# VHH binders against q9xw16: the designs that were tried, part 69

Target 1, 132 residues: q9xw16
Amino acid sequence: MSGWNAYIDTMTAAAPSIKRCAIVGAADGSVWARTEADNVFKASEEELKTFVALFNDVTQVPAKGADIEGVHYVVPRTEESLIFGKKENTGFFAVKTKSAVLIAVYEGPNEVAAQVRKAVESMQTYLNNAGY

## First folded at step 6 (VHH)

Design r13 (framework vhh_gocatamig_d2)
Fold by ESMFold2-Fast, scan of step 6:
Structure r13 (fold): chain B 132 residues (1-132), chain A 120 residues (1-120)
Amino acid sequence: as target 1 above (132 residues)
Amino acid sequence: EVQLVESGGGLVQPGGSLTLSCAASGFTFDDYALAWYRQAPGKKRELVAGISSGGSTVYMDSVKGRFTISRDNAKNSVYLQMNSLRAEDTAVYYCAAPLSPPYGYGFDYWGQGTLVTVSS
């Protein structure tokens, strides 16, 4: 497997409803891989640094929501290593591993959300088992 | 017993206003985000507005500037102030909360709904 782009391809193949996604460093939000071209994940370096810092205390996140790609999402609930947000018919799932944060933005109803969550959690498990 | 009870729907002419109320009971209201969804004739259910436990808000683009979501933690209530109503706003409006286990998908508990009809 070559580089981190293969993991992006794996997630989007598992859940075609993912519109944009990225794998970023958990410590600093540095981009390791992201969707490109018409599906480019547009978050700025500053926004990603702010976003990954949310995992330092996920219990505070539902109070303020979260911003991804300049879009503000309401965050209904969080888990220890998972933040998810909603806006209209769009949403995101973000999961933290030892070294990375996986972010997937999707569009569609709750059935689609379930597929996307499954895909990002499968990748989270895979990367944790690989030591990332 | 968890309950979400909506009120305030009715018939209004285009350009009119309505305030919807949702009274919540049976859970720790202050700790949860809450939302208003609507289902219009011929459309899927969609998130109209959401409010976090701390008061941060989100709106669908077509209602931004016309609708305002707010909450009153002392009354365990969430509100939707709807101004400059359009025929396209005709729908059943639902109050929603994320009460299922975290392995779910977000706002998944709804009240009974309240009908809003905008017509002449």
Scores: ipSAE 0.228, ipTM 0.635, lowest interface PAE 4.5, mean pLDDT 86

Design r14 (framework vhh_gocatamig_d2)
Fold by ESMFold2-Fast, scan of step 6:
Structure r14 (fold): chain B 132 residues (1-132), chain A 120 residues (1-120)
Amino acid sequence: as target 1 above (132 residues)
Amino acid sequence: EVQLVESGGGLVQPGGSLTLSCAASGFTFDDYALAWYRQAPGKKRELVAGISSGGSTVYMDSVKGRFTISRDNAKNSVYLQMNSLRAEDTAVYYCAAPLAPPYGYGFDYWGQGTLVTVSS
């Protein structure tokens, strides 16, 4: 019955510490799929458009931080196609593919963060290889 | 050689104030985000406040409105002004920077910490 929702399910199964996640268009932040119901990813269309534009130059992001779901995160540093943020025991990982941005919000210590990062990067690799 | 040196901790009564300072050296201070974490006995280390290289801030909800993080790039220092202190704020406070190899999870280079005790 799937579509892009199957990729959301794959990521959350691989890292159960993901609280909410989404796959959005890299050009415009349009939502392709997201977690729903009790764990709905609730970023606005305008917020997502602003967020995906950060990937135009990730080196500028640590100076400003990033907003996801109305929550402001400090961004300690960025990597090639990866932005991650921290606030309290909450964080996110966002990675850009050719056509998409994957965003995963998690809660937990560094061990949990490691699992979430691995799941997000694994999906990034898969989608890039699939031409997305 | 990278150093983060915290100071300003001590014993204070509930409702009191303290200012923590972190003196940084050995890296291009202006280019990096800095954070204050704390760890109470038996609890996980948690991010209390963060400040970006551009001055944007983040706070844990329980300290918002009571604590203020700031930086002084000319002095290579980051500060945490703590007002209206509560017993639950008792912890070792750490200054942190995103400098430790291998890079991966966020703020990963830590100072030695400074103890804050809020007690009567």
Scores: ipSAE 0.065, ipTM 0.551, lowest interface PAE 6.4, mean pLDDT 86

Design r15 (framework vhh_gocatamig_d2)
Fold by ESMFold2-Fast, scan of step 6:
Structure r15 (fold): chain B 132 residues (1-132), chain A 120 residues (1-120)
Amino acid sequence: as target 1 above (132 residues)
Amino acid sequence: EVQLVESGGGLVQPGGSLTLSCAASGFTFDDYALAWYRQAPGKKRELVAGISSGGSTVYMDSVKGRFTISRDNAKNSVYLQMNSLRAEDTAVYYCAAPLPEPYGYGFDYWGQGTLVTVSS
């Protein structure tokens, strides 16, 4: 699927500290687009199905944490339609739209995390307004 | 208002052990993950260990197997048991908690810290 990769490009251009990202279906975790080549997003279909199901009740996520690309992250807290995690110098932001979940993995301190969250939330707003 | 009070730091010899404690108040402790960060002179702060509200843990690679993070919800406390201490573990250790939006990018609030010095 080629149409969705333009949105990946938009997010990584807005926040260059994003190491890997993906847009997946909210219902099943199916990959619509992801970063490729040297920065390929490596989560399995089974892992993504489990991950998107976390959005059915985000309040339970801080109790268990979350797994992305075989890496276990502590989830400090959640917000409605937002899950974020931390491990060492890495982190992620995941946001849910009407039909999709956007996942961005980054490296860096809180200043970098702020930029990544802004990029992901801007795309979330855009896709929701487009009916996705 | 979130308040974190660390204790347990001190001078210890290489190979020794130390337990850090953090008493937390001002938020619903049971609902949040907590973490320990450290910062050595001239270095950036780094996440050493994190614990979910349900007890699932993460560790930085260099401390895995040596450090254990735990929590006691009845006491609103989080602990870091440090074994087989090395000179490279010398740092100020900070207990950390998440802040509400719009401040939430990770563990955004740290206590005042407690100094751990590993030296012969």
Scores: ipSAE 0.383, ipTM 0.716, lowest interface PAE 2.5, mean pLDDT 86

Design r16 (framework vhh_gocatamig_d2)
Fold by ESMFold2-Fast, scan of step 6:
Structure r16 (fold): chain B 132 residues (1-132), chain A 120 residues (1-120)
Amino acid sequence: as target 1 above (132 residues)
Amino acid sequence: EVQLVESGGGLVQPGGSLTLSCAASGFTFDDYALAWYRQAPGKKRELVAGISSGGSTVYMDSVKGRFTISRDNAKNSVYLQMNSLRAEDTAVYYCAAPLPSPYGYGFDYWGQGTLVTVSS
């Protein structure tokens, strides 16, 4: 049951600046795995359902921004199956696979963001190749 | 060539106000979010305020309610109205834009900056 947590552990090990992370269903935002305890990912089911629906047309997202864990982020731009946001020294990367959306919230400047994006995109590639 | 030119910085007393302006060129201004960053001595640059292409805004917690970001698409300009200024607001302020590049990680192009000093 904690099988999906191994993927969370892989991403956080690859990018230690990830503070909170989740893997959710692309169709409904249902949580498959998330960080817990001192770094619990706190998004509600309703918020996640709204968030994953943004991937239906990512080109509209920069006009409105995006909400994760009750925090509103400005979205500078989007790419194909990638949404990323910024607020203060925090940010997130979210990528869509066939069946999942991976969300990583991090702290740090843009230089740190490169490592986080790489970790999330590597996992996106792995899951797509595995049929997820 | 993306260019961002800031103006409006200066010396003010605590509790004072300033308006910063940024003139942008070299990209389709209306399609992108814009941001204001600042860098205080000995610190890294931090995002102060951001505005989406549609006008939704974000603010760092310490400036929320005091600062207002706005944009004028007809003038290709973004503004930061700063009220109730504090000594901690002393910094060089930078206007920032995202580059339309898959290697961009946020707001990755900055202007030259404008100095804001809050002192009595």
Scores: ipSAE 0.341, ipTM 0.697, lowest interface PAE 2.8, mean pLDDT 86

Design r17 (framework vhh_gocatamig_d2)
Fold by OpenDDE, second read of step 7:
Structure r17 (fold): chain B 132 residues (1-132), chain A 120 residues (1-120)
Amino acid sequence: as target 1 above (132 residues)
Amino acid sequence: EVQLVESGGGLVQPGGSLTLSCAASGFTFDDYALAWYRQAPGKKRELVAGISSGGSTVYMDSVKGRFTISRDNAKNSVYLQMNSLRAEDTAVYYCAAPLPRPYGYGFDYWGQGTLVTVSS
């Protein structure tokens, strides 16, 4: 098992509402790890390339929204290294590290969002401290 | 060659304490974060604790206040002090080093693991 895959498992374990998750390269959207099997993360690398590019100017993202796995999400707001979106009872959190973007797609009421954010931001902090 | 060798695992009663050690070699130890992972039977491998090169730490919620990760750069070693052990802490514990190329083709290096069994 690769370390990156273990990070996926760590995030999904920390937030049960996470349905799918991926760690991708911040520069090109290349997939480093993702949930598989019954919860396969379905975004293509081409889509991910477009997605990670959103972090080049996050201020424009709320006006446009964000697409993941062919699903369009409303993005209420952004931070320098955080993009999150909502669609009905689903949403996503994406955080940027030095070299990666962590994406977690979740399902559930708004109350579960806090746990998802905590999971991805904790991993963000760890990876940044690790130099990634 | 990068090597991580864990030690210190064993059988302990609930409420007991145990200290795991990991000896690292084959890379510039001081420059990289180290981490402890664990994998319980039938469960996924999960991050237990991490420590940056600068000494910043991160813990999974269930071990906060009970486990402490530390490192000794002079000994190229990382440690996991586990107190107030619970049955759910039973797992194989792995030492990990997230190393970039050119150390290897992967992103992390793992030890062989050390078994920790918490049981009455």
Scores: ipSAE 0.020, ipTM 0.312, lowest interface PAE 6.4, mean pLDDT 88
Fold by ESMFold2-Fast, scan of step 6:
Structure r17 (fold): chain B 132 residues (1-132), chain A 120 residues (1-120)
Amino acid sequence: as target 1 above (132 residues)
Amino acid sequence: EVQLVESGGGLVQPGGSLTLSCAASGFTFDDYALAWYRQAPGKKRELVAGISSGGSTVYMDSVKGRFTISRDNAKNSVYLQMNSLRAEDTAVYYCAAPLPRPYGYGFDYWGQGTLVTVSS
């Protein structure tokens, strides 16, 4: 009977290199679910509101990068409804659904980043099909 | 077709400096972030420095304050100025660009690399 946290668990099981993740409202950045305890997702309310607003025009994001949990990432490029960032051996993938934004922060060699993207996009497809 | 050509690698003593250059073609250079990666023998490739299309930068912790990434959009070029070089900086250095690929992770195209050896 878990709520939105079940989707967090599904993503982290599919891609163990995910260190922290969250599901937030697309309109306001309100947190629906996030990783907790030793892997708590630490983004502030103000930061998340700013971050989800990036999806209003993803083409502008590579010029300035993006900030998550007080960390600045270079954004190499964006795709429709997808923003991803890189810094050292860390990165993130963020995808927008109809009502939500999924954010996954990962750590590890570049080889595992594709697995993280696949996990996040699989969940994006599932939630869109479920009307979210 | 995206093409990246690196130059500037070589043998240098600890504490020395090198400037790496990357010439890019085949894409709208100004619209993309670009990066330098390195790979030491027996290790995975790691992101050393990145620069956004607007000029904001990110660096690996061990190179902060020593390396500077920069770009020249008129020349379609990216540079890595490497100061206070250490033996641990020995690696093949790759210039990297993003391009659309299924399950791409961002900087998923790179050149052939340029070898940097830091030894006495």
Scores: ipSAE 0.551, ipTM 0.788, lowest interface PAE 1.8, mean pLDDT 87

Design r18 (framework vhh_gocatamig_d2)
Fold by ESMFold2-Fast, scan of step 6:
Structure r18 (fold): chain B 132 residues (1-132), chain A 120 residues (1-120)
Amino acid sequence: as target 1 above (132 residues)
Amino acid sequence: EVQLVESGGGLVQPGGSLTLSCAASGFTFDDYALAWYRQAPGKKRELVAGISSGGSTVYMDSVKGRFTISRDNAKNSVYLQMNSLRAEDTAVYYCAAPLPPEYGYGFDYWGQGTLVTVSS
């Protein structure tokens, strides 16, 4: 199996608490790869375009929160290339690379979030080093 | 230096109301989202309600319509108004802020908590 879906498989293997994830274009939110079938990542093209634009100024995001798959998340804080959100027992981590945004939605208490963040940041490093 | 101090917990009958308060100090309160978590015996800590620096809110589904989170930036305080309380709302309630550590996973700094018991 080749193509961008291999990177999705790598992230979900590294952090089993990831329920849905995607790799999208940083400029337009176009989907490069996503989880499918029973774990389909359901964000619309318009939602993803809006979401990736948040990386143009991450400092404004905690004031408004963020929407992914029609779910509104509170965003506790942001870092230069990282947005993360929380709602009940769900959360997400999103990181920006040169050309892509990686989004991982997970379910579970705060104790599982560490592994999800590590998986997403490891892939961010890999893609940046590969020129993406 | 950084502190979150909760108050307002107590014993209340099913259907009753309580208001929890959280007084914050030692950080730029206006710039951060704040949250209320709770932990019942034998359960993991769960996010009950969150409020952005701009006032946007999130709630867990089981409290939606019954609980209201609010903030007062002039007083560095966040509140949780709890109405129509149920036995299953019994828990220690924690005020939380996204203040350190470097590998934070959400709202990483918690206060000491305040106990809410809903019993008849």
Scores: ipSAE 0.335, ipTM 0.689, lowest interface PAE 3.0, mean pLDDT 85

Design r19 (framework vhh_gocatamig_d2)
Fold by ESMFold2-Fast, scan of step 6:
Structure r19 (fold): chain B 132 residues (1-132), chain A 120 residues (1-120)
Amino acid sequence: as target 1 above (132 residues)
Amino acid sequence: EVQLVESGGGLVQPGGSLTLSCAASGFTFDDYALAWYRQAPGKKRELVAGISSGGSTVYMDSVKGRFTISRDNAKNSVYLQMNSLRAEDTAVYYCAAPLPPDYGYGFDYWGQGTLVTVSS
């Protein structure tokens, strides 16, 4: 079984408003781990390949938005290794590490988004320190 | 100095139309995405429509096909054209921008809002 699923479990435990999430390869968007069953992260590998390429120049992303699981999100702004999007009462945070991109899709207002961002950034720090 | 000022709200019958306007000042309008949120009595604010700096759009499912968001960069304005209005569209509508702080969570700067009431 994938050891990477433990990191998925850690993030969802830290921020229960995360509806679906995944850890994918930064170079190619290959899925290392994702939520499954009733909370399956549905993005295709072609969509993820396109998505991780956005980290090559995050400053261009707010002009076009981003697509996750066939849903188009407006990207209000970006930060160096962080892309976040909004649509209705949902959103996502995606952060890049040396070798991975963490993507978390959540539901809830801005108060909830703060918790989700903290969980994703904590995992980003952990994985970078572990060499990933 | 940064301001977002909404206008165009009012009372309209079901099936009617309204156009909301948001006049922006104090920042480089062309470089930012803008959004319309709404808040009905007893509910949380929700994102109705968003438009990127490049013009791509997002809509909540219940308004798709009925509402159109647009922007006019020469006038520093964003608009929400609302057609086929329903009683459930009754809410205060807010214009929003992703302005400071840098660690924000979405659209963090808001206008004062404009009331839309859909009733007979």
Scores: ipSAE 0.262, ipTM 0.663, lowest interface PAE 3.9, mean pLDDT 86

Design r2 (framework vhh_gocatamig_d2)
Fold by ESMFold2-Fast, scan of step 6:
Structure r2 (fold): chain B 132 residues (1-132), chain A 120 residues (1-120)
Amino acid sequence: as target 1 above (132 residues)
Amino acid sequence: EVQLVESGGGLVQPGGSLTLSCAASGFTFDDYALAWYRQAPGKKRELVAGISSGGSTVYMDSVKGRFTISRDNAKNSVYLQMNSLRAEDTAVYYCAAPLPPPSGYGFDYWGQGTLVTVSS
C-alpha cells in the first residue's frame, strides 16, 4: 500500500460525497489502496481483475454495463480512459492512468456526481504527471 | 438536434398497467444506454430503470419484478412496461440519454416527461 492511502485521503477531501474508493493496478486490479472500516470498498480481487480489463476497450462497456462491489451499473457512455455508471441514486467513476485505475463510488444527485468526477479526474492528471 | 419524445402516461387504478414509449432521434441510438427516471412533486429525480446498448438492464429495488425496460434499435425507441402499479409510482417519467458531451456524470439529456398518476 506504501503511501497510496494519502491519495485516497486527497480524493475524499476534494469530494466528501465519495462513499468508498480505491486505487488499483491497471494490469491486474490489485488493490494499492482503498477506503476501509465503516467505508470499506468491498470489491473482490476477481471482480477488480474483470473491471480493469474493461479499459482494454471502453467502447464495448455501454453494451454490457459494469459490476462494482457486486452491484450492476448501467454505463451511460464511456470516454477515453473513463468509465462511469449509474444505479438509482448511486454511481461510480473510474479513470485509468498509465499504471492505475481510480474507482470512486458515491450517492447523490447530479451535483454530487459532478463533484466526484472532478476529484477523480484531478487525481488522474496528477498521477499521470507523476509517471503512474 | 437531439429529441426524446415520451408517450403512454395517464391515469390508472392501483394494480393496473401502463406502457411508456420514448422515441429518439438525432444521434446514433445503438451506441448509447438509455434510462427512465421519475420525479414526484417536491422530490429529487431518481433512476427507475436503465438499459445498456446491448440490452443488459438495471432497476431500482422497489420496481424490480414489476417494471421491464426494453429497446428496439430498428425504431430508435425505448419502453417501460409497468405492471402492478402502486400509488407511490405516481410521478412524471422521463426518458434520458447521455448525450451532451462532456457531461460524464449521468444521463444529461431529458425528454419533456409523461405524467403517470396511480389513483383510485
Scores: ipSAE 0.330, ipTM 0.694, lowest interface PAE 3.2, mean pLDDT 86

Design r20 (framework vhh_gocatamig_d2)
Fold by ESMFold2-Fast, scan of step 6:
Structure r20 (fold): chain B 132 residues (1-132), chain A 120 residues (1-120)
Amino acid sequence: as target 1 above (132 residues)
Amino acid sequence: EVQLVESGGGLVQPGGSLTLSCAASGFTFDDYALAWYRQAPGKKRELVAGISSGGSTVYMDSVKGRFTISRDNAKNSVYLQMNSLRAEDTAVYYCAAPLPPRYGYGFDYWGQGTLVTVSS
């Protein structure tokens, strides 16, 4: 909730090309914090529940892609705790911690994507270190 | 260029209080979240408290109700008020700003740290 917004602010400050992002529960996709107002992250909790379940077997994701905010993304490959996707000039990075999934949606070329990935992975490290 | 300078650490008895300060320079302070971390001997660095640019806060469970993070944008400073200190709070405390990464993994900007020792 409001306390978790500090982590959202941290990620968006680290990578200004993040358009929308959220921190959700790994078990159920419940929203802990998300960007609001002009940058509102619009995924429903039902969509997020489906999305976080992808981390149960990331090897299946490239064949099917992934849906975030009603947008279907092509997922070229995955790593054990990382799913990323691309659709034209838009993309996302999602990483899993012990208790959470961090999702960041961005717009821009590959150089922008690299910065967003680093910001998301840095927050993953923070949360894991804090026991989340 | 970017600097974070902590102060306010020291030796206190259990049940005592300390206020830590972090003076920041070299970036647009008002636009960024800041955090306090700590590292006890032989342990990994852990997040203690964070504060957003808008003033929203987050705390580690073991310090909730005892510690308060705050910021003063006019002074480019962030503070950690620590009450009811316990021996388990003994650590070096670090101020951190999660500015866009330059190179490598994780956040790039940390202060030098300030030691807090709570007598056993």
Scores: ipSAE 0.000, ipTM 0.156, lowest interface PAE 13.3, mean pLDDT 80

Design r21 (framework vhh_gocatamig_d2)
Fold by ESMFold2-Fast, scan of step 6:
Structure r21 (fold): chain B 132 residues (1-132), chain A 120 residues (1-120)
Amino acid sequence: as target 1 above (132 residues)
Amino acid sequence: EVQLVESGGGLVQPGGSLTLSCAASGFTFDDYALAWYRQAPGKKRELVAGISSGGSTVYMDSVKGRFTISRDNAKNSVYLQMNSLRAEDTAVYYCAAPLPPKYGYGFDYWGQGTLVTVSS
């Protein structure tokens, strides 16, 4: 097992509305850790490689949307190191650090989304300070 | 060769204190985050505390206010000061340096662990 799984556990404990999440390499989309079993994060290697490349120019993402786990999400806007998307009652937050991209898929209303965003951004800050 | 060596575990009574230390070698200590994990019998390993290269810290909820993680870059060491110990803190404590797969590690680097028993 990877010690990166402990960071997954920390995020899901902080925001129980996270249904699936992963930590992937920013350069290549390689999976460092992800939720498993009934909550398995299902994105393919090709999809993740494509997804992390979106951070090379986040300003183009709202025009095209983003695909995660074969699901197309509308991306209403982006911030420099943040892509978030919505599809009906589901959504995701993805944040880039120096070396990683954190992806969290959730289900619920806007209040739930705010909690998930806070958990993901807290982990982003921790990893950036750690040099990742 | 990366090596992490824990020490400081032992038997302590509820309400007592204990300091764990982890001596690291074989990598550029100052550049990496270090973490303390624990594993009780029949349980998964869980993150107890982490410290970044810059000194920022994270803690699991049940130890906040009781445990303090710190590092000493001059000694290549990380510490876990444990106060107000409870029976549920009983576990083997592991020092870890979780590193991205791109560095060729394949697995996280773990120490051998040090046993902490909190019992009256």
Scores: ipSAE 0.000, ipTM 0.226, lowest interface PAE 10.3, mean pLDDT 83

Design r22 (framework vhh_gocatamig_d2)
Fold by ESMFold2-Fast, scan of step 6:
Structure r22 (fold): chain B 132 residues (1-132), chain A 120 residues (1-120)
Amino acid sequence: as target 1 above (132 residues)
Amino acid sequence: EVQLVESGGGLVQPGGSLTLSCAASGFTFDDYALAWYRQAPGKKRELVAGISSGGSTVYMDSVKGRFTISRDNAKNSVYLQMNSLRAEDTAVYYCAAPLPPSYGYGFDYWGQGTLVTVSS
């Protein structure tokens, strides 16, 4: 809403392979900002609520995978505040801050994924330092 | 020492079937997702199928309904059953695991690959 789209723009500028992304509330999955128009992030409210709840115990996620935008992803592994998934030429990175979850959907091979992860983790650090 | 060893590739007629196998060693197999990728001549490597540690699966759209990924934790193996093969399925097929953790960008460790050729 109130300037949160600037953070979306920063991430997509740092990693142009990001196709769609969003910043959502960690407690409820409420959307603070998302990409729109030709690259609109299309996750439903119910899906986002389910998704952010995965951060309550990331160790359970690789067993089940994760759903974003109605697409089921295999989750190769997780880290303490990081979930990432893969399907075909598409993947995502999701990181949790104090009060937000950042989700970036990208297309491309593992080499492209490195750039996306860096962009998402840089924003995670920035928001944590800003008290979010 | 981590190893992924593929087998089962070969020459097959259109409409035929093959089963690819991947034997894994050197890591706690049950805890990790595994995947099959392929690389066709002149193309980028692409994820064909993936299976989570709990058995949930993903498939690329063009193989859905024709290919089945499965795992056998007792044998530390993952399989790709390929039915109704088409010329466009011709590729080197790779088994992949999300190791080592330091790369952290998906399925980072690859086997040597097994060639599948679909031709008359």
Scores: ipSAE 0.151, ipTM 0.589, lowest interface PAE 5.0, mean pLDDT 85

Design r23 (framework vhh_gocatamig_d2)
Fold by ESMFold2-Fast, scan of step 6:
Structure r23 (fold): chain B 132 residues (1-132), chain A 120 residues (1-120)
Amino acid sequence: as target 1 above (132 residues)
Amino acid sequence: EVQLVESGGGLVQPGGSLTLSCAASGFTFDDYALAWYRQAPGKKRELVAGISSGGSTVYMDSVKGRFTISRDNAKNSVYLQMNSLRAEDTAVYYCAAPLPPPYGYAFDYWGQGTLVTVSS
């Protein structure tokens, strides 16, 4: 529990198919909280800084894809504050709030992806309403 | 209305080659990434290869080096060149595209599929 880790726990409880996730600063990609131990989110600070900068113009992202934890994902399309990607049986959802980016990496089919998207968008709404 | 029509499947011997084609219509083809999925008997559907609107690619580990995904924006088509085919590549292959915003969660729209059988 405590601090930003409580939000990580809330998202993973809502969507058990999330394997790893993090909450990072929207301006710089600094890690505020992430899954640890057997589910450690392994992205470097340099990679996260590059990743959060994608939200400066999400319309360019489907042309190049996105990298998370050293894995390159194809990005089917984007929405104003949402980037999602796929590779094999793995995927991710990333959403931007006023001051944070939430990243959730999951494994499973499209029905699992729907549950993960719902969990991260619910948290996005909550944090935006809380001023984050 | 989005439509994806696959072709090119068939029976091929182990070690052989096959090219799958997907003709797309009803959306701004150049703006979207596209993918090939497959589903073998008794297995779940899995992403085999994906190609971004700019041409960058992703592959399933077991097909990397053997399969090549490509696109031709002038023809609104996506291709999967399959070389060194193995019995475990036997599956129905699907061309896939994302649903338009705000709907969808991945590559959510599928074509009818084309059967690839690798046997001697």
Scores: ipSAE 0.360, ipTM 0.718, lowest interface PAE 2.8, mean pLDDT 87

